Miniprotein binders against Uncharacterized protein YPL067C. Designs and how they scored, part 15

Target 1, 184 residues: Uncharacterized protein YPL067C, of Saccharomyces cerevisiae (q02754)
Amino acid sequence: GWKWEQIKEIIESGELARLKRSRQMTDKYHEHKKRTAGLDMNQYVLQKLGWSLDEPQLENAAAKAFSSSTLYAVRANDFPYNFEPGVVHLVLWSKVALPVHSPDKAVREAARARMNAFLQAQPLLRPLLSSGHVAWFVNYPELQSVARIFHAHVLLFFPRERYSAEQVKTTVDDILSHGFEPLA

## First folded at step 6 (miniprotein)

Design x23 (from q2 with L16W W20M F74Y Q78A E84Q)
Fold by ESMFold2-Fast, scan of step 6:
Structure x23 (fold): chain B 184 residues (1-184), chain A 89 residues (1-89)
Amino acid sequence: as target 1 above (184 residues)
Amino acid sequence: SPEDIRNLKEKVDQLWERIMELKEKAFKGDPEALKKEIEKLEKEVDQLEEEIKRLARKGVDPETVEELKWEILYLAIAVLYLTQEIREK
């Protein structure tokens, strides 16, 4: 699959459509979409997260994002992309939308800075951040299956020569059990 | 032995098939029944981890052992996805 440096280059270039699932996972994703075709997928995701619609979701206020643990949730990716071994793929759901693709540069940079500040504040990510092994992206609207709820793909790379499978399992379990810490 | 390694890899493939089947059933299935099946998957992943430790003690080379550990890690992550899908409402 895509190697870590290639993944980062694709994200930085904005060619997000190049990041795709393996054929097997794409087939399973397509079958899942068929099973949910008669449903409001945004409502379905809100129910899975135990969330209700609220004002922050409509505001796009970057400064408010991640300020309380009730405003976001981190989950394992439900259909893995075709990445090299050692890449862990998480999805960060947020009630506050971050306009990370805004045509307004100041708005776009502020939204991206908020996301980066949030991830950089996580103690569990500190070793990976130091090594350039944390990346994130938000799919363009035309690539999103759940367009009304902000979500970012968060990628963690654990090079096999530096991390055992057991160390990675412990870190991932900790992240998914306790979540990420709010940003003050 | 080569046979033990082949048997372990066969179990890994069987668990992936069951995980994919449960993902498809998760939305429309009985949540309580799916929760029990997920708990069985968790136990089987734990058993595979113990089998890998046994293979290491039998002298299987460290590179092969580490490769198998990574395969089990990805199974464990997929099971965590199912756990979150089912156990949160």
Scores: ipSAE 0.295, ipTM 0.638, lowest interface PAE 3.2, mean pLDDT 79

Design x24 (from q2 with W20F K23Y F27L F74W Q78K L80R)
Fold by ESMFold2-Fast, scan of step 6:
Structure x24 (fold): chain B 184 residues (1-184), chain A 89 residues (1-89)
Amino acid sequence: as target 1 above (184 residues)
Amino acid sequence: SPEDIRNLKEKVDQLLERIFELYEKALKGDPEALKKEIEKLEKEVDQLEEEIKRLARKGVDPETVEELKWEILWLAIKVRYLTEEIREK
């Protein structure tokens, strides 16, 4: 599937629609969509995260994003894209929307800086950050199945030459069980 | 062998489908009733992890083995957190 350098090039170019699931994963995604037909996918995700349907979704409050562990959650992606072995695909759900695609350059850059600051501050990601092995993207609205809840795709690359499967599992388990630290 | 690889890929596919089905069922029903089904999934994932190790020792194509290891690792992670996601209701 997509090699790490290609993934970064696609993210940088903004051609996010080029990122592809394997045929098998695409088929599973379509089957899941059929089985969940008639369900509000926003409600489905809120239930999955244990969030209340009445909980506030803070719009355009970028400065508050990630300031408390109650405002976000990190989970494994249910339908990973077709990436090379070693790429771990996580989803970062946030109650605070970051306008990372704003047509206003200053707003867009501030939102992206907030996300970058949040990921750069994570102790569990430090070795990967040092190696350029952390990337993230937010799908355009037309590519999203869950458009009302802000979420970013967070990709971690563990090259085989440097990491065993056991080390990867331990790191991912730590991230998913403890979550990310709030941005100080 | 090619037959062993095909059978393993099919088992991975079937477990992935069962994970999604159980998650959907848990959101609509009683999470406690699904505890034994989740335990069965955990054991089946453990079996897949052992099977891929055996195939690797038998000299199966390294690239195919590596791809399957990552698919199985993802299944292990997903099954482990299935109970947590259900309990967060």
Scores: ipSAE 0.317, ipTM 0.668, lowest interface PAE 3.2, mean pLDDT 78

Design x25 (from q2 with D13E E66M E71Y L80K E84R)
Fold by ESMFold2-Fast, scan of step 6:
Structure x25 (fold): chain B 184 residues (1-184), chain A 89 residues (1-89)
Amino acid sequence: as target 1 above (184 residues)
Amino acid sequence: SPEDIRNLKEKVEQLLERIWELKEKAFKGDPEALKKEIEKLEKEVDQLEEEIKRLARKGVDPETVMELKWYILFLAIQVKYLTREIREK
């Protein structure tokens, strides 16, 4: 699958449609979509996250994104893309949308800066951030199966020659059990 | 052997499919039945971890063992957080 440096190049170039699942995972994804074709995918995700339509939300403002642990959730991606072994694929769900693809440059840059600040502030990610092994992307709306709920793909790379499966499991477990810390 | 490896990968695939089925049916599921199924999945994960160790002792190549450890890591994460992903209605 895609090597880490290639993944970063694809993200930077904006050619996100090039990122793909393995044949096996693609087949599983299509089977899942066939079974859930009649389901409201936004409702499915809200229920999966324990969020409801009646749950209180802060008014949409990029500056408020990630300001409280009730506004976001991090989960393992159910159908990871075809990345090399050592890439952990997480999804960061947010009640506050970040307009990271806005045609307005100032809006786009502020939204991207907020996401970067949030990830850079995470103690659990610090070793990976120092080595350039954290990347993120948000699919363009036309590529999203859940277009109404903001979500970013967060990729963590654990080079196999540096990390055992047990060390990776410990770090990922810590992230998923405790979540990310709110941004001050 | 190649057959042992294929059989283990098939087990991982079947368990992942069961997890996705449980998530899809969570809204109408019996909470007690879902709990029992999660416990069964946890036992199956433990068994697969032991099987990978057995394959390593049989001299299966290190790259394949490492790939299988990553398969079980993904499966173990999904199973560990399955209760959080399943909602009672």
Scores: ipSAE 0.433, ipTM 0.737, lowest interface PAE 2.4, mean pLDDT 80

Design x26 (from q2 with L16F E71R F74M Q78F)
Fold by ESMFold2-Fast, scan of step 6:
Structure x26 (fold): chain B 184 residues (1-184), chain A 89 residues (1-89)
Amino acid sequence: as target 1 above (184 residues)
Amino acid sequence: SPEDIRNLKEKVDQLFERIWELKEKAFKGDPEALKKEIEKLEKEVDQLEEEIKRLARKGVDPETVEELKWRILMLAIFVLYLTEEIREK
């Protein structure tokens, strides 16, 4: 699948539609959608995250995104894209939407700066950040299966020659168990 | 042998399928029943880890071994994710 440098180039170019699942993962995704047909996908995702089904996505609060651990959750992407071995695909769910694709340049840049600041502040990501092995993207609305809840794809690259299976498992387990730290 | 490799790939695919089935059950199911299924998955992932070590010792192509090791690692990570989902309920 896509090599790490190619993934970063695709994200930077904005050609996000090029990032896609393998055929096998696409088939499983479609079967999952078939089994969940008739469900409100917003409610389904909120239930999966352990969030209140009555709790709406916060609006017009972009500067407060990630300011409290109750406002976000990091999970594995159940249906990862076709990436080379070593890429761990996470999804960062947020109750506060970040307008990272705003047509207003100042708004767009501020939203992207907030996301970058959040990821850069994570102690658990520090070794990967130092080596350029953390990337993120937000699909355009037309590419999103769950458009009502803001979510970013967070990619962590563990080059196989530098990281053992135990090291990857430990890092990912730490992220899931402790979560990401809030951004002031 | 090529047949050993195909059999291992098949087992990996079957465990991923079972993980997706259990994620659907986690949404609707009993946490105690899910804990037992996760324990069973952990045991089966451990068995796959031993099998890939065996195939590596038999001289299977290093590239194929590394691809399968990564897929088995992702299985272990998905099992950890199921554990976290149950903890949160």
Scores: ipSAE 0.267, ipTM 0.648, lowest interface PAE 3.3, mean pLDDT 79

Design x27 (from q2 with L16M W20Y K23L E66L F74W Q78R)
Fold by ESMFold2-Fast, scan of step 6:
Structure x27 (fold): chain B 184 residues (1-184), chain A 89 residues (1-89)
Amino acid sequence: as target 1 above (184 residues)
Amino acid sequence: SPEDIRNLKEKVDQLMERIYELLEKAFKGDPEALKKEIEKLEKEVDQLEEEIKRLARKGVDPETVLELKWEILWLAIRVLYLTEEIREK
């Protein structure tokens, strides 16, 4: 699988299609696709999160991203990519879309800065942030099966030589139970 | 003082924002100009590390000092990745 440094290089280069699921996870993903054939995947995810597409539209939406805990949710990715052991793959779902791929530089920079500020501000991520073991990416729209709901892939790396399995489980469970803190 | 700590955190935020700007420029701008900008960022990170050491000597509590050191380490790692990005791309 992809080493942590390689993962970060791929994300920065924008070659997101190079990130791949492991053979076992790819098989499970195709099985899931077969079982969900005919379902509206956007509606399925909304129901899983307890959200509604009829939520009020937000003016200046990007500036309000992550400003309230009701606007986002963090979950474990059911089908992680082919990453080295110790990489935890989370999905951050947001009712407010961040135009992180905008061709307008100012818009793109502001959106990416908002996401980075949000992750940087998380107390539960502090040790990993300090060691460069937090990364994120958003797939291009054409690569998304759930294109109507903004979601970012958030990757956490726990090197085996520095973290026990128990410490990893405790940290991840804490993140999933308490969620991330809103950004002011 | 609390004001000194707030000012340091503001400088950290400004530096992080500048780092993100340079990531966007990595494939668009002059590589030599980008290297110079990264060297300036490295110097600013070093200056922030010295500021934290000064706060520790003035008796700021150990936990606050540790948190600031971790935030500066995160900045240093981001600057390192910017350097790697530009070296061969």
Scores: ipSAE 0.000, ipTM 0.087, lowest interface PAE 19.1, mean pLDDT 73

Design x28 (from q2 with A26L F27Y E71W Q78M L80R E84L)
Fold by ESMFold2-Fast, scan of step 6:
Structure x28 (fold): chain B 184 residues (1-184), chain A 89 residues (1-89)
Amino acid sequence: as target 1 above (184 residues)
Amino acid sequence: SPEDIRNLKEKVDQLLERIWELKEKLYKGDPEALKKEIEKLEKEVDQLEEEIKRLARKGVDPETVEELKWWILFLAIMVRYLTLEIREK
């Protein structure tokens, strides 16, 4: 699957459609969707996260993204993309949407700065950040299965020669059980 | 052998399907029944890891072995997440 450097190049170039699941996983995903046909996927995700989105509370809230642990949640991606071994694929769900893409699909500087500040503040990510092994992206609307709830894909690369499976499991378990620290 | 590798990939696929089905049932299912299914998944993931170690000792190419080990790590992470979710209900 895609090597880590290629993944970063694809993200930087904005060719996000190339970051696809393997053909086999795509087929399985379609089978799963057939079984959940008729479900409002936005409602389903809100139920899974235990969330209720109140529009008045979100008004003018973009500057508050990630400022409280009640405003976001980190989960493992259920359907792995075609990445090389050692890439952990997480999804960061947020009640507060960041306007990440301009109309020409460029990443807005303010949104990038906010997301980077949030990820850089995570103690568990510090070793990976220093080696360039943390990346993120937000799919364009046409590529999203869940269009009404903001979510970013967060990729963590643990080179197998530097990290044992147990170390990776421990780090991921800490992230999933405790979540990320809010941006103070 | 190629047949052993195909069989392992098939088992990985079957475990992924069961994980997706369990995630769907987390908010509507019987918690005790869900805990039992998660425990069964944990044991099956452990069994697959042992089968992969056996293939590595038989000299299956390193790239294939690493790909399979990564799938096992992914499955273990997913099962661990299900365990945490059911505990917090």
Scores: ipSAE 0.361, ipTM 0.676, lowest interface PAE 2.8, mean pLDDT 80

Design x29 (from q2 with D13L L16Y E71K F74W Q78L)
Fold by ESMFold2-Fast, scan of step 6:
Structure x29 (fold): chain B 184 residues (1-184), chain A 89 residues (1-89)
Amino acid sequence: as target 1 above (184 residues)
Amino acid sequence: SPEDIRNLKEKVLQLYERIWELKEKAFKGDPEALKKEIEKLEKEVDQLEEEIKRLARKGVDPETVEELKWKILWLAILVLYLTEEIREK
């Protein structure tokens, strides 16, 4: 699958449609979609996260994204993309949407700066951030299965020559069990 | 052997499918009804870990071994979180 440097290049270029599942995983995803044709995926995600998005105030608070641990959740991606071994694929769900694809450059850059500040502030990500092994992207609307809930793909790269399987498992377990720290 | 590798890759894909099926069933069904299936998944992941160790000892290509070790590690992580989510509900 895609090597880490290629992944970063694709994200930077904005050609996000190139970041996709392998043929085998795509076939499994298609079979799942067929079996769950009547399932409301937005409702499924909300129930899984224990969330309610009926607060109109949160839609207007992009600058407050990630300011409280009740406003976001990080989970493992059930159908990871075709990345090289060592890439951990997480999904960061947020009640507050960040307009990271806004046609307004100032709005887009401010939203992206907020996400970058949030990830840079995470103690558990510090070693990976130092080595350039943290990346993120938000799919364009036409690529999203869950269009009503803001979510970002967060990729962590653990080069196999530098990390044991046990170290990777421990770090991922810590992230998923404790979550990320809020950004003031 | 190439057949052993093919068989192991197929088992990995089947476990991914079963994990998603159980996640869907957990949303719609009774968590207690899923406990035995989760226990079976844990055992099957453990068996896959042992199978990849045997393949490594038999001189299978290191790149293929690392790819499969990574996929099995990911299955173990998904099973852990499926277990935690269902247990807490």
Scores: ipSAE 0.013, ipTM 0.475, lowest interface PAE 7.6, mean pLDDT 77

Design x30 (from q2 with L16F W20F K23M E66L Q78K L80R)
Fold by ESMFold2-Fast, scan of step 6:
Structure x30 (fold): chain B 184 residues (1-184), chain A 89 residues (1-89)
Amino acid sequence: as target 1 above (184 residues)
Amino acid sequence: SPEDIRNLKEKVDQLFERIFELMEKAFKGDPEALKKEIEKLEKEVDQLEEEIKRLARKGVDPETVLELKWEILFLAIKVRYLTEEIREK
């Protein structure tokens, strides 16, 4: 699947549709699920996170994003992408929307700076950040299956030369059980 | 053997399908039934981990073994995620 350097290039170019799940495009079960539309995915995600269906996203409030652990949650991605071995795909859910695709450059850059500051402040990500092995993206609205809740895809790359699968599992389990630290 | 690799990949794909079915059941239904199904999935993931170790010992290509280990790792993480969701309910 996609190599780490290719993934970063795709994210930088903004051609996010290229990161689609090739493995699942021919999956008979996935096709069945699309045809039946059995799930309200927005409601399902809110229930999984223990969040209120009526809780509004605070758009244009980038400075408040990630300021409290109650405002976000990190989870493993439910739908695998076709990435090379060593890439861990997490989803960062936020009650506060970040306008990372705003047509206003100042707004867009401030939102992206807030996300970068949040990820850079994480002790558990420090070794990967130092080696350029953390990347993130937010799908354009037309690519989102859960459009009402802000979420960013957070990718962690653990090169096989430095990490065993067991070490990766331990690190990911630590992230998922303890979560990320709020940004002061 | 090529058949062993194909069968293992088919089992991995079937477990992902069962995870999606459990996601739907979690949204619609009974927490106790979900808990029991997740326990069964945990056992099946453990069996897949043992099977890949066996294939590695039989001399299956290291690249193929690594790819399958990562798919099984993803299954283990997703099953653990479902377990944590039940704890919150």
Scores: ipSAE 0.159, ipTM 0.580, lowest interface PAE 5.2, mean pLDDT 77

Design x31 (from q2 with Q78A L80R Y81W)
Fold by ESMFold2-Fast, scan of step 6:
Structure x31 (fold): chain B 184 residues (1-184), chain A 89 residues (1-89)
Amino acid sequence: as target 1 above (184 residues)
Amino acid sequence: SPEDIRNLKEKVDQLLERIWELKEKAFKGDPEALKKEIEKLEKEVDQLEEEIKRLARKGVDPETVEELKWEILFLAIAVRWLTEEIREK
């Protein structure tokens, strides 16, 4: 699958459609889609997260994104993309949308700065941040199956030569258990 | 043996598929039936972890043992967090 440096290059270039699931994961994803045909995926995710949204009020609160732990949740991605074995694929769900992309797909710097500040403030990510092993992206609308709930893909790279599977499991379990800390 | 390793990888694939099925059923499922199935998944993941330890004790090389631990890593994480999500409603 895609190596870590390639993944970062693809994210930076905005060629997000090139990030593809593995053949094996793609087959399982198609089976999942077949079984969930007719489900409202936005409602499915809201039920999964235990959320209800007042959409008009939240859409105008971009500067308040991540300011309270009740406004977001981090989960493991159910269908990881085709990445090298050390890449852990998480999804950060947010009640407050960050307008990361303009209509022409350019990255908005204020939104990117907010996400970067949020991830950089996480104590559990500190060793990976120091090594350049944290990356994130938001899919363009046409690539999203859950278009009404803001979510960012957060990728953590644990090189196999530096980390055992047990160490990675412990770190990821800690992240999912404690969640991310709010941005002041 | 190579057969033991193939059997373990096949079991990982089967359990991963059951996790996706349970996530789908969580939206509409009977809570008691879902809890029972999750408990069964937890036991089967424990069995896979014990099988990896058994292969290590049988003298399977450390590199292969570590590869198998990486193979079950996503499964182990998914089962733990599926359990938390469904049991907490």
Scores: ipSAE 0.457, ipTM 0.752, lowest interface PAE 1.7, mean pLDDT 79

Design x32 (from q2 with Q78L L80R Y81F E84M)
Fold by ESMFold2-Fast, scan of step 6:
Structure x32 (fold): chain B 184 residues (1-184), chain A 89 residues (1-89)
Amino acid sequence: as target 1 above (184 residues)
Amino acid sequence: SPEDIRNLKEKVDQLLERIWELKEKAFKGDPEALKKEIEKLEKEVDQLEEEIKRLARKGVDPETVEELKWEILFLAILVRFLTMEIREK
């Protein structure tokens, strides 16, 4: 599958459609989609997260994204992409949308800076951040199966020669138990 | 042996499919029944971890062992998330 440096290069180039599942995982994903056919996937995800997006305060709140732990949730990606072993694939769900693909350069850069600031502020990610082993991306609208809820793919790389499976499990368990810290 | 490795990979695939089935059922299912199934999955993941340790001691090549350890770790992570999602209901 894709090596870590290749993944980072693809994200940087913006060719996100190249990041895809193996054929077997794609087939399993399609089978899952058949079972959930007729469901509003946005409503399904909201129910799963216990969320409501009908809050007036969220309008025009992009600069306040991640400012409270009630505004986001982190989960595992259920259908893994074709990445090398050691890549942990998380999905960061946010009630506040970040316009990271805005055609307005200033808006786009501010949104991306907010996401980067949020991830860089996480104590649990510090060893990975220092090694260049944290990356993120947001699929373009045409590639999204859940288009109305902002979500970013967050990738954590634990090279096998530096990390035991137990250390990876401990870090992931800590993220799940404590969550990511809000950004001021 | 190649058959032991194939059998372990089959168990990993079966467990992954069962986790996806339980995630689908969690939307409409009885939370108490789902909790019991999750406990069963946790035990099966523990058994897979013990099986890979035995295969490593039997002299299965280190690269295959490492790949299976990562697949089993991924199953453990998914079960942990499923546990959290069910309890949050």
Scores: ipSAE 0.394, ipTM 0.715, lowest interface PAE 2.7, mean pLDDT 80

Design x33 (from q2 with W70F L73I F74W)
Fold by ESMFold2-Fast, scan of step 6:
Structure x33 (fold): chain B 184 residues (1-184), chain A 89 residues (1-89)
Amino acid sequence: as target 1 above (184 residues)
Amino acid sequence: SPEDIRNLKEKVDQLLERIWELKEKAFKGDPEALKKEIEKLEKEVDQLEEEIKRLARKGVDPETVEELKFEIIWLAIQVLYLTEEIREK
């Protein structure tokens, strides 16, 4: 599957459909697609997260994104992409949308800066951040199965020459059990 | 052997498929039936971990063994995640 440096290049280039398409060619992906036919994926996610969203919460409030632990949740990705071993694929769900693809450069950069500040503030991610082993992306609306709830894909790379399987498990278990810390 | 490694990777893929099925069932399913299926998944992940140890004892090189451990780490994470979801229900 995609190597870490290739993944970062694809994210930087904005060719996000390439990451998603790598899984779409497998028999198992086609089986998943058949089983989700007729499911309301937005409702599925809301039920899973224990959330209810009012219309005002879908408006952009970039400066307030991630300011309280009640506004977001981090979970394991339900539909894995074809990445090399050692890449952990998480999804960060947010009640507050970040306009990371805005055609307005200032708006786009502020939204991306907020996401970067949030991830950079996480103590559990510090060793990976210093080595360039944290990446994130938000699929364009046309690529999203859950278009009404803002979510970012957060990728963590644990090179096996640096990390044992037990160390990876411990770190990811901690993230999923305790979540990320809010950003003021 | 190469066949043992291929078979193990196929079992990993099969368990990922079952985890996805259980997530779908959790949306509309019976919580008690879900708990039983998760317990079965935990046992099968344990069996894969033992199979990797067996391959190491049979002389599969340490680098390949570590790569296989990384392939199943995502399974263990997915099972833990699913377990946490049912605790919240």
Scores: ipSAE 0.166, ipTM 0.584, lowest interface PAE 5.1, mean pLDDT 77

